# Ledger of designs, part 27: VH-VL binders against Probable nicotinate-nucleotide adenylyltransferase (nadD)

Target 1, 199 residues: Probable nicotinate-nucleotide adenylyltransferase (nadD), of Chloroherpeton thalassium (b3qyz5)
Amino acid sequence: MKKIALFGGSFDPPHYGHFALCTLTRELFSPEKIILSISKNPLKGSANAPEAHQLAMAKLMAEELGKTGPVFEVSDWELRRAGFSYTIETLRHFHAIEPNAELLLCIGEDNYQIFEKWKAYQEILQLAHLVVFARSGTQGEQQSSRIIPPERYTWVQLDLPLSSSDLRREIAEGQDWQAKMPSSIAAHIAAHRLYQNEK
Below, E stands for the ipSAE of ESMFold2; O stands for the ipSAE of OpenDDE; V2 stands for 0.75 times the mean of E and O plus 0.25 times the DockQ between their complexes.

## First folded at step 12 (VH-VL; framework fv_fasinumab)

Design V6 (from R6 with heavy chain T98R; at its last look DockQ between E and O 0.56; V2 from the best seeds 0.00; counts 0 for: pae E 2.9 > 2)
Fold by OpenDDE, look of step 12:
Structure V6 (fold): chain C 199 residues (1-199), chain A 120 residues (1-120), chain B 107 residues (1-107)
Amino acid sequence: as target 1 above (199 residues)
Amino acid sequence: QVQLVQSGAEVKKPGASVKVSCKVSGYTLTELSIHWVRQAPGKGLEWMGGFDPEWGETIYAQKFQGRVTMTEDTSTDTAYMELTSLRSEDTAVYYCARGSGSWPYYFDYWGQGTLVTVSS
Amino acid sequence: DIQMTQSPSSLSASAGDRVTITCRASQGISNYLGWYQQKPGKAPKRLIYDASSLQSGVPSRFSGSGSGTEFTLTISSLQPEDLASYYCLQYDSYPFTFGQGTKVEIK
């Protein structure tokens, strides 16, 4: 069966942590494609980049990933919606487009732990197999959710210290940050003076 | 059972700030997503903002962005809503409500409300 | 933003009457709709969630129906204690939005 992996959430900015997650997902599941779904930023005028730049940087990331192997795509479907979209809407959308594909929803351990708080979490579990990325040394798997059947998720241990929040701060403070992402994305950030304090 | 107890009525001058508290019991604040809704006298209900576990942060209605701050103190199981630059139009009863504990329990429990009066 | 158009704004009915309140969404919201009752001087109380699920402890005379863009709250036999304002709420997407409300009076 054809597999499609979905990454949603914050790529602001994209970094080598995201790169690692995507390449590892490719290695483990051999999906036909991996989709980076860019969500709308509900916080306007903050240290975050404008949506247009987030989309541009995500496309750069997909291009960089594409140099290493199979197809990486960026979806702006959530950006084009009127309001903030929940994961269930995203899954419904892609299920409708690819009804015969197995959807892999890639999430972090923190989200896994509070998964029962997600809108329509039961339907999410019906539509997608969860790929849960957890930090090394955590006992998250032992504290598994009582509501998620074992056959509906795959636990992947991967410690990734990079965060977009930290990078935004580092960029604003003029620290060394360029090596923490592909050079094309770093160049984009520099050229457009993203994440500066004057924003 | 969940119980939300809010702070008492406030009277403020235009330009001032108000901070309303919402004490959670029965469950811990870490287990709940708190939202805030207000109601002007004789008017309908208006959503102000709240925590979304999928987004992992507080979402504010655009109308209040830059003027409202919602915070939490997990050590005391208390949620706060601070509104700055108050104007007469901000006169309303402010409610905290459970947005989510376990889905799909949006606003199944409410605080008793806090009247905030803004007058010169 | 999703607009919720609630109707009627007010109604007056006799005890025992069947009462229906309608909410229309400006776009599809699946079944992510709640109905709330608010009595004078009190906080709102949830009656219905997910369009048709009855909140625990709520009398069976209350029911909800609909999906997509059309939703209804029905009181099969209006009781004197049902005097209140009623609101629909969509929680499909942000910002969450309420209907304008319906004031129900008892003759």
Scores: ipSAE 0.305, ipTM 0.757, lowest interface PAE 1.8, mean pLDDT 91
Fold by ESMFold2, look of step 12:
Structure V6 (fold): chain C 199 residues (1-199), chain A 120 residues (1-120), chain B 107 residues (1-107)
Amino acid sequence: as target 1 above (199 residues)
Amino acid sequence: QVQLVQSGAEVKKPGASVKVSCKVSGYTLTELSIHWVRQAPGKGLEWMGGFDPEWGETIYAQKFQGRVTMTEDTSTDTAYMELTSLRSEDTAVYYCARGSGSWPYYFDYWGQGTLVTVSS
Amino acid sequence: DIQMTQSPSSLSASAGDRVTITCRASQGISNYLGWYQQKPGKAPKRLIYDASSLQSGVPSRFSGSGSGTEFTLTISSLQPEDLASYYCLQYDSYPFTFGQGTKVEIK
């Protein structure tokens, strides 16, 4: 059956953790398409990159990922909408485009733990299969859900010590950050002075 | 049994601030559960803001941005709404309402209301 | 912002009458609409959620219908204790917005 994987996020900035997640998803599920959907949050502060730069970096991410398999796309659909973009709205959009495809929604463990608080979470489960990426606290840790039936999600353990929040701080503080992402993305950050304190 | 109990009525002068409390019982308050709604005397209901768990941010109605702050203290199970730079048109009953533990069951329980009167 | 237009603004009806209150959204809100009753001097009380689901403990004479942009609250046989103001609320998108209210009085 045709499979389309969806990664939502700000990618602010992208890093090799995101690359590992995307690559593992390609190997585990063989989707025909993997969509990087840029989230819109109008409440973002100056510590975040402007949306145009988030989109540019996501495109660089897709280009780098595409070198080993041409299934990656970037969607700016959420960015073109007014106000907040919720996961259910994005799923409805892609379901309307590909009504016969199985949608794989890729999320982190922290979002899995609060999933029932998401807008229309029961409809999300009707439209998509969840792929939950968890960092190890201990090897092999997997938690059954009382809310999400076991047939509606796949638990994937991946120990990656990278986060965009830590990386934004490291860039602002002048720490060595460039090795945590492909050089094209690092060059973009440097060329546009992203995540720097205003001097 | 779920209950939301608000602080008592207040009288303020224009330009002052007010902080209304809402203590919950019958469940444990989380960062994601209380919204605030006001009602001017003889008028309808107006949503002021609340925390959105999917975005992880407090969202305020545009009308109040810059002068409202909503906080929660989970150690005392108490939510707070502070409104600054008060005007006479801010005279209203202020309600806290539970955003429930899951979507979409908004405002299933309400506090009793707190009258704030702003007069010169 | 999604404007919620509620009608009528007020009505007066006899006990036993069927009463209908309408709420129109300025854009589609799926079924993410609630109906609230507020008796004089009291906090609002939820009657209906998700357009048509009856809150536990609410009498069966209350019902809700509609989806998209047009919604209706119906009281099949008005009772004296139903004297109140009624509000619709959309919770599809922020800011959440209420209708202007309908004041229901018993003749």
Scores: ipSAE 0.417, ipTM 0.736, lowest interface PAE 2.9, mean pLDDT 87
ESMFold2 (binder alone), look of step 12: mean pLDDT 91; pTM 0.938

## First folded at step 13 (VH-VL; framework fv_fasinumab)

Design W1 (from V2 with light chain R31N; at its last look DockQ between E and O 0.82; V2 from the best seeds 0.76)
Fold by ESMFold2, look of step 13:
Structure W1 (fold): chain C 199 residues (1-199), chain A 120 residues (1-120), chain B 107 residues (1-107)
Amino acid sequence: as target 1 above (199 residues)
Amino acid sequence: QVQLVQSGAEVKKPGASVKVSCKVSGYTLTELSIHWVRQAPGKGLEWMGGFEPEWGETIYAQKFQGRVTMTEDTSTDTAYMELTSLRSEDTAVYYCATGSGSWPYYFDYWGQGTLVTVSS
Amino acid sequence: DIQMTQSPSSLSASAGDRVTITCRASQGISNYLGWYQQKPGKAPKRLIYDASSLQSGVPSRFSGSGSGTEFTLTISSLQPEDLASYYCLQYDSYPFTFGQGTKVEIK
């Protein structure tokens, strides 16, 4: 069966943590396509890059990842919507486009631990298989076993201590940020003076 | 079983601020998504705002945007709602509400309510 | 904002009567609707979630139906303790919105 993996995020900015997760997903699951779905947060302020730059950086991320295998795409479908988008709406969208594909929804451990609070989480489980990227190992996996059936998710251990929030602060302060991302993305940030007024 | 215990009644003058507390027991605050609802005397229920766990953000009703702040202190398992620039029409009973289960968790647990009276 | 129009605003009925309260959404909300009971001087209590699912501990005389834009709360045999105001709540999208309420009185 055709597999399509979905990664949601603001990629604000992208970093090698994102790259590692995408690369591992490609190697472990061999999906025909990996979609980087750009999330919208209308409440974020001037410390974040404008949406056009988030989209541009996500495209640079897809280009860099694609150099070793052209399976990566960027979707701006969530950006075109008003306000925040629920994951169930994004999944319904991609299911309608690819009804014959197995959707792999890639999420972090923190989201896994509160997954049952997500809108329509039971329908999400009918539309997609969860791929959970975790640092805590078996402890985190077992915490949600009562609600999420074991056949509905795959647990993947990968611990990379990188954060877009920390990077935004580091860029504003001029320390240790360029080595945490590919040079094309670092050049984009520098050329457009992104994150320079981060507090 | 979740229990929500709110701070006591308050009387305020127009232009002042009020901060209502909501102490959680039976669960930790981080396991819940606290929302705030008010009810003017003789009137219906009005949603003011709450935490959306899927987005990790607090959403405020537009009517209160700029005057309301909802915060949490996880060390004491206490949620707070602060409303500033009070007017007489802000006289109401203020409730915190939540649920402990999975989606949909709105709102099987309520605090007892806090009467805030705004009078010159 | 999704407007919730509740009808009637008040009603008076005898014990044993079947009563219905309706709630209309200004746009489709699937089944993401709850019904709440508020007795005088008390906090609200959830009766029904997801339009038709009965909350644990709520008497079986309460039932809910509907989807999309039209929803109904039914009390099959009104009891004296059902004297209360009743509210619907949509939780399909923010801001969450309540109906204006229905006051039920016993004759």
Scores: ipSAE 0.707, ipTM 0.844, lowest interface PAE 1.1, mean pLDDT 89
Fold by OpenDDE, look of step 13:
Structure W1 (fold): chain C 199 residues (1-199), chain A 120 residues (1-120), chain B 107 residues (1-107)
Amino acid sequence: as target 1 above (199 residues)
Amino acid sequence: QVQLVQSGAEVKKPGASVKVSCKVSGYTLTELSIHWVRQAPGKGLEWMGGFEPEWGETIYAQKFQGRVTMTEDTSTDTAYMELTSLRSEDTAVYYCATGSGSWPYYFDYWGQGTLVTVSS
Amino acid sequence: DIQMTQSPSSLSASAGDRVTITCRASQGISNYLGWYQQKPGKAPKRLIYDASSLQSGVPSRFSGSGSGTEFTLTISSLQPEDLASYYCLQYDSYPFTFGQGTKVEIK
């Protein structure tokens, strides 16, 4: 069956942690394509990039990923919607477009632990197979959710020390951050002076 | 089971601020999503805002944006709702509410309510 | 925003009567609707969730039905203790919105 992997988030900014997640997903599941679904950021201002730049950087990330193999796409569907989007809405959207594809929903362990709090989580489990990325050293596997059948998720341990929030801080403070993302994205950030404090 | 205990009644002047507390027991605050609903005397229920765990974000009703702040102290398992620039129209009973278990969890547990009276 | 239109605003019925309260959503909300009971001087209590699911501990005389934009709360046999105000709540999307409420009086 055709597989499509879905990553949701703001990717603000994208970094090599995201890159690793995507490439690992490709290796493990061999999806026809991986979609980066860009979500709206509730925070606006100098600390976060404008949506247009978030989208641009996501596209750059997709291009970088594309150099390693097929196929990475960016979706702005959530950005075009009013307010925040629930994951179930995003899944319904992509299911409607690709009704014969198995959707792989890629999430972090933190979200896995509170998955029962997600809107229509049962329907999500019907529409998608969960790919859960957990940090190394955690006993998350042993603390599996009672609501998620084992056959409906794949546990993937991957230590990812990078975070977009840390990067935003580092950029604002003028620390070393360029090596934590593709050069094309770093160049974009520099060119447009993203994540800079007003001071 | 979850218990929500709110702070006592408040009397405020117009333009003042009020901060209502909601202490959680039975579960930790980190396990719950706290929302706030108010009810003017003889009127209906009005949603003010609350935490959405799926987004990890507090959402406010547009009517109160810029005037309301919802915060949490996890060390004391207490949620707070602060409303500034009080008006007579803000006179109401304010409820904290939450749910336990799986979605949908709105709202199977309520605080006892806090009366806030705004008068000159 | 989603508006919830609740009707009637008030009703008076006798014990044993069948009572129906309706809520209409300004747009489709699937089955993401709850019903709440509020007795005088008390906090609201959830009766129904997901349009038709009965809250644990709630008498079976309460039932909910509907989907999309039309919803109903039914009390099959009104009891004296059912004197209260009732509210519908949509939780399909933010901002959450309540109906105007229905005050139920017992003759």
Scores: ipSAE 0.829, ipTM 0.907, lowest interface PAE 0.6, mean pLDDT 93
ESMFold2 (binder alone), look of step 13: mean pLDDT 91; pTM 0.933
ESMFold2, look of step 14: ipSAE 0.663; ipTM 0.831
ESMFold2 (binder alone), look of step 14: mean pLDDT 90; pTM 0.930
OpenDDE, look of step 14: ipSAE 0.806; ipTM 0.903

Design W2 (from V2 with heavy chain W55Y, light chain R31N; at its last look DockQ between E and O 0.79; V2 from the best seeds 0.74)
Fold by OpenDDE, look of step 13:
Structure W2 (fold): chain C 199 residues (1-199), chain A 120 residues (1-120), chain B 107 residues (1-107)
Amino acid sequence: as target 1 above (199 residues)
Amino acid sequence: QVQLVQSGAEVKKPGASVKVSCKVSGYTLTELSIHWVRQAPGKGLEWMGGFEPEYGETIYAQKFQGRVTMTEDTSTDTAYMELTSLRSEDTAVYYCATGSGSWPYYFDYWGQGTLVTVSS
Amino acid sequence: DIQMTQSPSSLSASAGDRVTITCRASQGISNYLGWYQQKPGKAPKRLIYDASSLQSGVPSRFSGSGSGTEFTLTISSLQPEDLASYYCLQYDSYPFTFGQGTKVEIK
């Protein structure tokens, strides 16, 4: 049974933290492919890059990842949908097109802790195996959810000091940020003056 | 069990602002997703906005965007809804609502409502 | 946005009668529909969630059915205390939207 790993988010911008998550997922689960599903940002503002640029940067990230191993894909399915997209809807979509694949839903510990608040979380657990990335110092067994059976998730310890939000701020403030992402993405941001304050 | 206690009735002039509070007890505010619903006299219920955990963001109805702000003070377990540039048609009972436990949690618990009257 | 069309806007029935309220969605919302009861001068109270799940503490005479775009709230035997307005709510997607409401009067 082939495996497909799914990362949802805005990746705005992508950074080496995302890179690490993807490469680690590849190492641990050997999926046929990893899909970066670009989600809509309901709060579009000057702090965020336009969707076209988010998509472009995600594709650049996929290309960088591709240099290290097998197939990374970017999906704009969520972007093409009207309104907000929930994870369950994304999973239904990919399940429909790949019904014989085991879906791996990759999420952070923060989302794991509130997973019962997610739309149709029970169906999500039926459609996908959760891969939970947690920061060092957190014991997976001690942080076990009452609603998620142990066989339905894998706990992965990984410190991720990078955040897209911090990067957007750093870029706006002219701090050192280029080394926190692939040079191709940094070049894209610079060329199009993304994340700059309008002041 | 969750209890929501809202601030008292308000009378405002057109163009003014109103800020309604909703104090949470039984659970912490961080454990809940607060939404706001209003009801004009003799009319139906209208969703205004609320926090969506899956997105980690407050979502506003387009009708009120730019005029409404929903905030939270976790230190006092109090949610706030501020509506600016008040109009006569904003006269309504405003409710905070939430749910506890797992999805779906819309809406197990309601505040008692806050009447906001906008008149010249 | 998803529009919820609720019918009828009002009805009058006798105690013991079977009452049916319908809510139609402008697009498919799966089973993500709730029914609320609002008595005069009170906040709404949830009766049904997920189209057919009865809220804890709600009398069994209330039931919900439907999926997709057609939904029904049924009161199998109307009681005097059921005098209220009833609203459907879709929570499939933002913005959440209510039906127009149904005012139920007791003869």
Scores: ipSAE 0.794, ipTM 0.903, lowest interface PAE 0.6, mean pLDDT 93
Fold by ESMFold2, look of step 13:
Structure W2 (fold): chain C 199 residues (1-199), chain A 120 residues (1-120), chain B 107 residues (1-107)
Amino acid sequence: as target 1 above (199 residues)
Amino acid sequence: QVQLVQSGAEVKKPGASVKVSCKVSGYTLTELSIHWVRQAPGKGLEWMGGFEPEYGETIYAQKFQGRVTMTEDTSTDTAYMELTSLRSEDTAVYYCATGSGSWPYYFDYWGQGTLVTVSS
Amino acid sequence: DIQMTQSPSSLSASAGDRVTITCRASQGISNYLGWYQQKPGKAPKRLIYDASSLQSGVPSRFSGSGSGTEFTLTISSLQPEDLASYYCLQYDSYPFTFGQGTKVEIK
């Protein structure tokens, strides 16, 4: 019963919130792999890091996370595709590679609340078990439209209010951002002057 | 039940812009994915763009990129489509469309349509 | 962009006739196809979603079939109120695209 956990995101930039989610998933589910799947959104603009830097920072994140166990991997499969990529397509890809593994799809509570609007969400539930990261006091069954069976998700509480969007703004404005991520990632951002818009 | 009520007909000169409104009732805008579809007189339906919930962003058909913006005002539950640099071939009925259900929600509910006429 | 080619562009049939309308996609779209009816002067109305699922409140004489690249809308017994234009829509990938339409007239 091999377990593979999937985290999708742009990691733009990575921060300790991402680290907490990944670490907790390792502790709760003991997956044999945790894949950081770099999301592609062709509508993202100049406020975002170039894809090569997103990939580099995700690799630094995987290195930092892997210091206590080398289960973390980065996938650029979505980045190599043309156009929009949907989670169902990523799941089909990993299911084809690992048909005997249980896939754990790790998502935030906000995405869970609109999960039924995701392309082919019913097939997603056939291919994967949802791991939903929610703020304190939130319950999954009270938060769903009753269309997702309780056996298809696990509710995990984690209340760390960090966001890449806020962080991009803080870096552009010169606020104290370096403490919100490991020093290797902060050094990469500084060395390449990422997220620094004109004054 | 979702209801979509659009603004009235418009007559514009070439080079002008138009902004069509779509008032939502029965749901809030944050619960919906509003798309815009137009139909030239005697012609078929043409998708212009709409909100993609998985990405949280609006996607525009390439034909209209640079000329169209689609915005939402959650304080009034009203969606807007603005088309600039109007040409005579932009004469059409413009529809807003959505659905409140789960995938695939395209398109169970439609506005009544807004005729935009572009004449020299 | 995925082109949707609809056939025929128009047809005229008698009440009670079986009518078929075909929609071909330029590439595979799985079952991500809807059928819409537009009566004169009205907004479109969804008849079929996911290629074959009947929208609630739509008469059972309407049915859809197909997957991949070939899709069919069938009206098993044409009624006078079915006078309309019919469109397919693919929603597999952006940009979403409609077929050019089929105008159905009743003799």
Scores: ipSAE 0.652, ipTM 0.828, lowest interface PAE 1.4, mean pLDDT 88
ESMFold2 (binder alone), look of step 13: mean pLDDT 90; pTM 0.928

